# VHH binders against q9y6x5: the designs that were tried, part 60

Target 1, 379 residues: q9y6x5
Amino acid sequence: LPPKLLLVSFDGFRADYLKNYEFPHLQNFIKEGVLVEHVKNVFITKTFPNHYSIVTGLYEESHGIVANSMYDAVTKKHFSDSNDKDPFWWNEAVPIWVTNQLQENRSSAAAMWPGTDVPIHDTISSYFMNYNSSVSFEERLNNITMWLNNSNPPVTFATLYWEEPDASGHKYGPEDKENMSRVLKKIDDLIGDLVQRLKMLGLWENLNVIITSDHGMTQCSQDRLINLDSCIDHSYYTLIDLSPVAAILPKINRTEVYNKLKNCSPHMNVYLKEDIPNRFYYQHNDRIQPIILVADEGWTIVLNESSQKLGDHGYDNSLPSMHPFLAAHGPAFHKGYKHSTINIVDIYPMMCHILGLKPHPNNGTFGHTKCLLVDQWCI

## First folded at step 23 (VHH)

Design wm4
Fold by OpenDDE, look of step 24:
Order: structure tokens, then C-alpha cells, then sequence
Structure wm4 (fold): chain B 379 residues (1-379), chain A 127 residues (1-127)
């Protein structure tokens, strides 16, 4: 039988939650599998970009999903959470479910993973759910596991997405131990449900399962605000994306806009597109706007409005608070092995290896994940 | 179509209590883990202020603004599809029109928004 892989994402699961909270189900999962303690994600550290990086192995500048909100100056198209279904935005890369779907005697399944309800390169998963936040985790899980168990051609790659703890992280902030404890306990219970479901169906021993996330969460405060209106008139630019990385489209001379913003706050770096630090790999795409503003950790960029978020993400991808984790279990993985860190783009070549797929050109390094795999040499 | 109807407002003396109700129709808030119903208020000449909200399917999660924490309590009755705001120790500065609102968190939004609003109910705290 061809190998099978289920990729699960709990949005906004900060890596150090594993150290600060109890996860009996997840720890059991890890005990019988592998753990990568920290995954360095891609800049910007947002949901759509990072989820697409996981399944493409590409930096954001390469796969073209450069933010949760985008604007293309040539086509005048907009991308947002409420407008993400145009293949135009996704077609700059080939996600793994498409690669898998195009193989003989294989099919892909997806439940709510970003981009999975869009035909990419004229291909969509044989089984998928249109995004609907109202659909319970249980229903998503039931559909995915049913497809994994009963499909013909067999589903060999599946994705499962859940919006927590990101949603609650934004509401409470990651430092609210009381509320976040409850939220994270619920997530651990969902992991328990996942494992139980797989065992009940007889999938547990033969299915490779990766549990990961796209980014972490940092604490925000009303005392750490950067008001752009105090620095520049709104008529001088169009805001394409806001906090913590603002994308600025000047309506006047770019240099003038830059000069008005460059000293706006000591807690915000202002970059012309060509001056964006190379380490971000966030320069070589037309969808990146002429000026970007990057707030320091925990600072929020606002207009004439107060932010109600107590937690946020999207900051520098070198910050530990922005990092997710990766855990995995199945025949492809060792048991009881822990690894310190990998890059989020490294997940793609690993998944391709597990599934026996030829990877598209990507930014990942297969060597970084060799120690996780039973069929590889690890020194 | 979604409708929210507030009730329970009125005149109360300082230190008194009121219980506001918000009945939702057109959706079942307990059917989604990511639907929130919240209470807002707007005093004359002031901006609208968020006070409290509740969300969750099986288990409920609540939040409070600093201005009402310890005095106000949000709760819900799933069978009645109703959210309540118990307001204790009311102060003159609590005088405002109180609104119920419903919203949904969605993937990639990175914030909770409220898209549906009630008509509001007047709360007046005066001696």
C-alpha cells in the first residue's frame, strides 16, 4: 500500500506552549513519535503565507502568498480572508496536494487548509471542504478520516486545519494563563479525539501524522501602539495590509512617503522594498508593496482606531514567540526522538520523501529532517 | 437572516443592578466554536465601547473590558439562543445605549469582528 500522510495544523500554536502547559494527549503522541521543538517559520509570520510555505517548501516571495491581505497593481486584484478563492494568487507555486493528486492511484483530501478549496494549476483535491469556520473539528476530522479509509483511488495525502489557539490567542493574549489554559486543554482533547478516531478505524499504525502550526503569538497591549496617522496623512498612501507588518502603497512620491514614516516610531522599522533585509526572503515578488513597516514584537500599528487584540503575530520570524512546533507519528518516523529546530520550508521535502513524490524546486533542506525518519541515516 | 434583539434596559439607581438579554435568531451561536456574541455600549458624545463577549460551542469562553470587569457577567442559554449581561454595581458613567452584536472569527482575519447588531437598549443610571 502506498504511504499515507495526514498533515494537521492548529493555527497559532506557539512552540513554548508545550513547556508551559500540560498536553497529555499530545505528549503521548510525541512519546510514540518525534518532536521538533521549534520551527522557524517564514516572514511574514501570518496564516496564509506560512500554511502555503509548509505545503510548497517555498519562501513567501517565491510562492506568492505574501500576506493575508494582498494587492496586485497590474490586475488590480485584492486578496483577503474573505476573498481568497481566485487561483491567480495561488498559481505561482504547486502545493503538495496537487502533486500528489496528479499521481496514479492516488488522491488528496483537505479540510479547511488554506488554498485547498481553490483549483490550483487547474487541479483541486478529490475530496475537500469549502472553508467554513462553523464546521466543527469533529466533522472535519470525520470527513478526513473517512476519506483516508474508504476512498478509491486511495487518499494518500490529507490536510486538516483548526483555527485554535489562534482565535483565542488574539482575544486573550498568550500571557493570559487562565483562559489560555482552557483553550489549550481543549486543543489537547481534540488531539486525543484525532488519535482515538485513527485507532478506531485501524489507521493509527499505518498512517503518518504530522501535527504542526503556522506561527506563534505575542502579547500586545494598548500601551504599545504606533499610530500612523500621527506621522502621515492617509491621503498620501493606500494601506494594503496593517499590523504588525504594514504594506504601504504610496499615492505620492515614494520617497516622500518613506521620509514621513521612517521616524514615525522607535518601535517600527521602515523599509523600502529593495532594502528589506535579505534574511526575510521577502523582496522578490511584485505583490510586496513599495514600502513595508515592521513593528517590534508586541507593538501594534494602528490608524485612528484602538486595537482590541491582546495577542498578535506576523512579526520577525526570528522571534521565538512566532515559532510553532512540529510533532509526528507513524511508520516513517522514529519513536521518542526530539529535535531542536528546523525551518518550516523543510517540511515539504520531508513530506515528499514520505509519500514518494518528486518535489518541485523548493527552499527546504531535506537533510534537516533526516534524523526524524527511520529510513535515513542520522549522525 | 440574522437578528439580535436586546431587552432589559431601564432606569436604575447607582449601585443597582440590571440584566440585559439578547435573543439571537437566524443562527445558533452554540453551533460554532467561532461565533461570538458581545455587548457594546455607546454613551452620548462618546465612541462605542466593547464590554464583553462569549464564544464557543460546547465550552464557552468569555472576555471583559477593564471598565466592567468584576461588575458585569456575560452568560448564555443555548436552549433559548439568548445571551445575558448581568450588570451589578452600576454607576452613572454606565449610562448608555447598550448593543448586542454577533460576529465570527475566520481563518486569516487575525481579529474578531462583529457583523450583526441589535437595535440597542437604553440603560440610565441616575439618582
Amino acid sequence: as target 1 above (379 residues)
Amino acid sequence: QVQLVESGGGLVQPGGSLRLSCVASGFTFSASDFTAIGWFRQAPGKEREGLSDIYGRSESYTSYSDSVKGRFTISRDNAKNTVYLQMNSLKPEDTAVYYCAAGEYVRGSDHWTYDYWGQGTQVTVSS
Scores: ipSAE 0.902, ipTM 0.953, lowest interface PAE 0.5, mean pLDDT 96
Fold by OpenDDE, look of step 23:
Structure wm4 (fold): chain B 379 residues (1-379), chain A 127 residues (1-127)
Amino acid sequence: as target 1 above (379 residues)
Amino acid sequence: QVQLVESGGGLVQPGGSLRLSCVASGFTFSASDFTAIGWFRQAPGKEREGLSDIYGRSESYTSYSDSVKGRFTISRDNAKNTVYLQMNSLKPEDTAVYYCAAGEYVRGSDHWTYDYWGQGTQVTVSS
């Protein structure tokens, strides 16, 4: 039988939560499998971009999902959390569930993972749910495991997404021990439910399971605000994305807009598109706007209104606070092995290997994950 | 359609207490882990201010602004689909129209938003 893989994402699960909070179920999962302590994600460190990077192995400039909010100047189209179903935005890459179905005539299943309810390259997951935040984790889990267990052709790749602890992280901030303890306890319980259900169905020993996240969370404060209105009149530009990486579309001469913003705050870097640092791999896409503003860690870019967010993400992807973790269990993985770091794009070639798929060209390095796999030599 | 109706406002002396109620119809706040009902207020000449909210399906989570923390308490009755704001130690600066609002968090939102609003109830704190 072909190998099976379940990819699970808990949005906004900061890597060091594992050190600062208790996770008895997750720790047990890790004990019987592997842990990557820090996963360096892609810039910008947002939900849609990073989830697509996980399943494509590509930097954002390559797969085309460059933010949670995007604008295409040619077509005049907009992308947002409420408008994400146009294949136009996703077709610059081929996600692994499409590859899984087209290469091997297998089935894929998905519950709420970004892009899974959209036909990409005229292919949609064999089994999927339209995104609905109101659907419980239990229902998502039940559907995924049902499809894994009794589909024909068999489901060999499945993905499961949950919005916590990101939602609460934004509300409370990652440093709120009291409130985040409760939230993270619930997350750990959900992991317990996942494991229990897999065991009950007899899937646990044969199913490969990856539990990961797209990004972390940084503590924000009302004392760390960057007000753009103090630097430039709003009539001079269109705001495509705001914080912590603002995407600026000038309505007047780009140079004039840049000059008005370049010294706006000592806690914000202003880049012309061509001057964006190479390390971000965030330049070669038309969907990246002519000017981007990048706030320092913990700083929030605002207009005339202040945000009440106590946590946020999207910052420099080299910051530890932006990093998620990866844990995995199953016949493909070692037991009791811990690894320090990988890049988030490295997950894709690893998953392709596990599933016996030929990966599309990608930015990942399979060598970075060899030590996690029982069939590979670890150097 | 969603309807939110506030009640319980009125005139109270400084140091006094009031309990506001928000009854929701067409919206079940306890049906999802990512739906919330919150309380806001707007004083004359000031911007609307978020005070507190409650969310969660099986268990509830609450948040408070610094301006009301320790004085106000948000709670809910699932059976009545009603959210309450217990307001203690009221101050003249608490005078405002108080609104309840309902919202839903979705992936990629990066913040909680409220899309449905009540008509508001006047709270006046004066000696």
Scores: ipSAE 0.889, ipTM 0.945, lowest interface PAE 0.5, mean pLDDT 96
Fold by OpenDDE, fold request of step 25:
Structure wm4 (fold): chain B 379 residues (1-379), chain A 127 residues (1-127)
Amino acid sequence: as target 1 above (379 residues)
Amino acid sequence: QVQLVESGGGLVQPGGSLRLSCVASGFTFSASDFTAIGWFRQAPGKEREGLSDIYGRSESYTSYSDSVKGRFTISRDNAKNTVYLQMNSLKPEDTAVYYCAAGEYVRGSDHWTYDYWGQGTQVTVSS
């Protein structure tokens, strides 16, 4: 039988939560599988970009989902959480579920993973749910596991997405131990439900399962605000994205806009597009605006309005607070193995290997994940 | 179709207490893990400020602004689709129109957005 893989994302699950809170179900999952303690994600460290990097193995500049909010100057199109269904935004890459779907005697399934309810390269998963935050984890899980267990052609790749602990992280901040402990307890319980469901259906021993996340969460404060209105008049630019990485589209001369912003705050770096640090791999795409502002960790870029968020993400991808984890279980993975770190783009070639798919050109390194896999030599 | 109706406001002396109610209709807030009911207030000449919210399907999660923490308590009755704000130790500075609002968290939005608002109820704290 062809191998099967379920990719699960708990949005905004910071890696060090595993060290600071108790996760009996997740720890049991890890005990019988593998753990990567830190996953270095891609810049910017936001939901849509990083989820697409996981399933394409590409940096954001390459797959074209460069933020949660985007603007294309040629077509005048906008991308946002409320406007993400246009294939125009997704077609610069081929996600793994499309590759899998196009194989003989295989199909893909998805429960609300970003991009899965959009036809990409004229292909959509045979089984998918339209995004709706009101749908419970249980219902998402039930659909995914039903499709994994009873489909023809068989579902060999499936994705499952859940919005916590990101939603609560934004509300409470990651340093609120009292509230976040409750939130994370719920997440662990959901993992328990997942494992139980798989066992109940007889899928546990034969299904490869990856549990990961797209980014972490850092503590914000009303005392750490950068007010752009203090530096530049709003009539001089269009704001495409705000915090912590602002995307600026100048309405006047770019240099003039840059000069007004470059010294706006000691806690914010201002880059012309061509001067964006190479390590971010965030330059070679027309959807990246002419000027970007990058706030320091824990600082929030605001206009005149105040922010209600106590936690945020999107910062420098080298910051540990931005890093998620990866745990995995199944026939392809070792048992009881822990690994220090991988890059988030490394997940794609690993998944392709597990599924026996030929990967599209990507930025991942298969060698980084060899120690996780039973069929590979680990130095 | 979504409607929020506040009640329970009025005149109270400093140090007094009030209990506000927000009845939601057109949706069930406890049917989603990512639907929040929040309390806001706006005093004359001031901006609207968030005070407290509550969300969750089975378990409920609450938050409070620093201005009301320790004095106000938010709670809900799922069966009645009603959210309450118990306000104790009221101060003259608490005088405002109080609003309840319904919001949701959406993937990739990175914030809780409140889209539906009640008509408001006047709370006056005065000797």
Scores: ipSAE 0.934, ipTM 0.968, lowest interface PAE 0.4, mean pLDDT 96

Design wm4
Fold by ESMFold2, fold request of step 25:
Structure wm4 (fold): chain B 379 residues (1-379), chain A 127 residues (1-127)
Amino acid sequence: as target 1 above (379 residues)
Amino acid sequence: QVQLVESGGGLVQPGGSLRLSCVASGFTFSASDFTAIGWFRQAPGKEREGLSDIYGRSESYTSYSDSVKGRFTISRDNAKNTVYLQMNSLKPEDTAVYYCAAGEYVRGSDHWTYDYWGQGTQVTVSS
């Protein structure tokens, strides 16, 4: 009788899309469950780091996935969206699906959540799909629901990931209401399909479902470019990641590189690693490079080229535009309750509580999510 | 083997119209939500410029650069695995080699990546 949980992410779903666009299916889901209107995510506000923070409860410096593009100077290893399978990168933390399936008579299932096709601590999700962006939402959903309904040992924790609205958000920007309305309507229809599928299979009443995201999206423009080649010869550094948080590995004296960059643009903050603001919790990992550049919201760092992006993310995690939402439904959750904000790292201890798992050391605070849960006293 | 073949280029007068075709083979572009077919151009001495693309499985999503918005229209025929670029109100500055390309979006990439390119078709706008 262990409780079951399905964790769903729609990548790049900015919190205020809920009030600025129509979501009849998602609003029905919320009406019968709970909503957290804003989730404060972790810096940098990128896909791989924030998805791993959700399932580990850790800041990026602690779980080691510090960007979508990384370099480790000791091992000479590179990480990217197309080179993400080496367990080396993921092994600095234990994600919840590993803890879950190591329990007696439990398994975990996954449809494309970052890391679920990697053997982390020699443990890969019990049922999983290798990442393939060509696999439809319907196929991902069909596999997940089949595993939830027909597995021995039973699947008690499952994840489901979808690339929208992030993909279209980068292409159009969040301010393109005409195009984003069509994108977001499709996502709402997919949520409707999800709920209908769970009801048809008899899963809806006894499955806890969380629908959330990793980050938001802000509008970019060709008028808001920061050209690094105007400030520094790119032969003086190795570029590990570019925008909106550039990761700079100096090839010459670090202070000389810093001095060439510090006055490059009033719309960019340049930090030596030891000077990165403490509120970012982004300093104490060897994968964080000696110099980072943090663009202001809506600004794009480029190498003497134009940018084709009209939307981006990765900015300061205090920005409301970077924040996703969280909605949840199921026997663990209240009905019709709205909560203003939590931290993204708080999701992990809440999920551990729902599943009866002992959380690993983490940065989340269970007390921040107590009001969502029927079995907790909310003061 | 993935192939993209452009056609429909040629000489046209200012203010005229032209329709480019891009026939894809070796894959079905509507079989993925995150495969795009885009049109690009490169004029002599200039960088390659993205103009428009189209993506989606059952529904079509389109984008346009500011330089062509309102004048160019992208469309597709999924049964023929073909993408079109209807170019109206052509100007001499539209003179370029026009390429179609196939791109994809993957989790964590933060951009669409175009890895497969056609050979290009010349469009010349002059009297």
Scores: ipSAE 0.853, ipTM 0.935, lowest interface PAE 0.7, mean pLDDT 94
Fold by OpenDDE, fold request of step 25:
Structure wm4 (fold): chain B 379 residues (1-379), chain A 127 residues (1-127)
Amino acid sequence: as target 1 above (379 residues)
Amino acid sequence: QVQLVESGGGLVQPGGSLRLSCVASGFTFSASDFTAIGWFRQAPGKEREGLSDIYGRSESYTSYSDSVKGRFTISRDNAKNTVYLQMNSLKPEDTAVYYCAAGEYVRGSDHWTYDYWGQGTQVTVSS
């Protein structure tokens, strides 16, 4: 029988939450499987880009989802959370669920994972839910498990997405121990529900399950604001994305705009597109705007209106506060093994290996995950 | 179809208390983990200010602005589809029109957005 894989994402689950809070269900999951303590995600550290990197193995400049808000100057199209279903934005890469369906006579299923309700390369997930935040975790889980058990061709790859603890992280900030403890307990309970459901269905021993996240969360404050209006008139540029990585489309000479912004704040780096640090792998895409502003950790870029958020993400991907974790269980994985770190793009070639798929060209390194897998030699 | 109706406003002396109610119709706020009911206020000549919100399906989560922490308490009755704001230790600075709003969190938005608003209820704190 072909191997099966369920990929689960809890949005905004910072890696060090595992050290600072109690997760009895998740710890049990880890005990019976593997843990990667830190996953270095891609720059920028936002939801749409990183979720697409997980399933493509590509840096953002390569798969074309370079932010949660994008603008294409040629077509004049906009991408956002309320406008994310145009295949134009997703077609610069091939996500694993499409590969799964095209390479083999098998099906894919998805519950709310970014891009799964969009036909990419004229292929949409065999089973999927249109995004709706009002749908409960239980309903999402029920649909996924139903499809895993009652599909023809069989579902061999499935995704499950949940908006917490990201939603609450933005509201409370990660340093609110009282409220975040309650939020994270709920997440652990949901993991318990997931495991219980799999056991009840007889899937636990045979299904490979990955639990991960796209990014972490850092504490923000009203005392750490960068007001762009104090540096440049808004008539001189179009704002495509704001904080913590602003995307600037100049309406006047680019050099003039740059010169007005370059010394705006000691807590913000300003880059011309061609001068963006190579380590970000964030240059070679037309959807990246001519100027980007990168705020320091915990600083918020604002206009005249102040932000209500006490937590945010999107910062430098080398910051530990931006890093998620990865836990996995199933026949492909060792039991009771912990690994220090991998890159988020490494997940894709690993998943392809598990599913017996030929991966598309990607930026991941399969060697980084060999120690997690029972069929590989770990040096 | 969605409607929010505030009540409970009025005139009160400094140090006094009021309890505002917000009745929601056309939707059930407890049917979603990511639907929030929030209280806002707007004083003459000032911008609208967020005060408190409550969200969650089974368990509820609450938040407060610094301006009202320790004095105001938000709660809800799921059966009545009603949210309450208990306001204690009221100050003249609390004088404003108070609004109830319904919002939601959406994947990739990175913020809570309120799309539906009540008509507001006047709260006046004066000796």
Scores: ipSAE 0.935, ipTM 0.969, lowest interface PAE 0.4, mean pLDDT 96

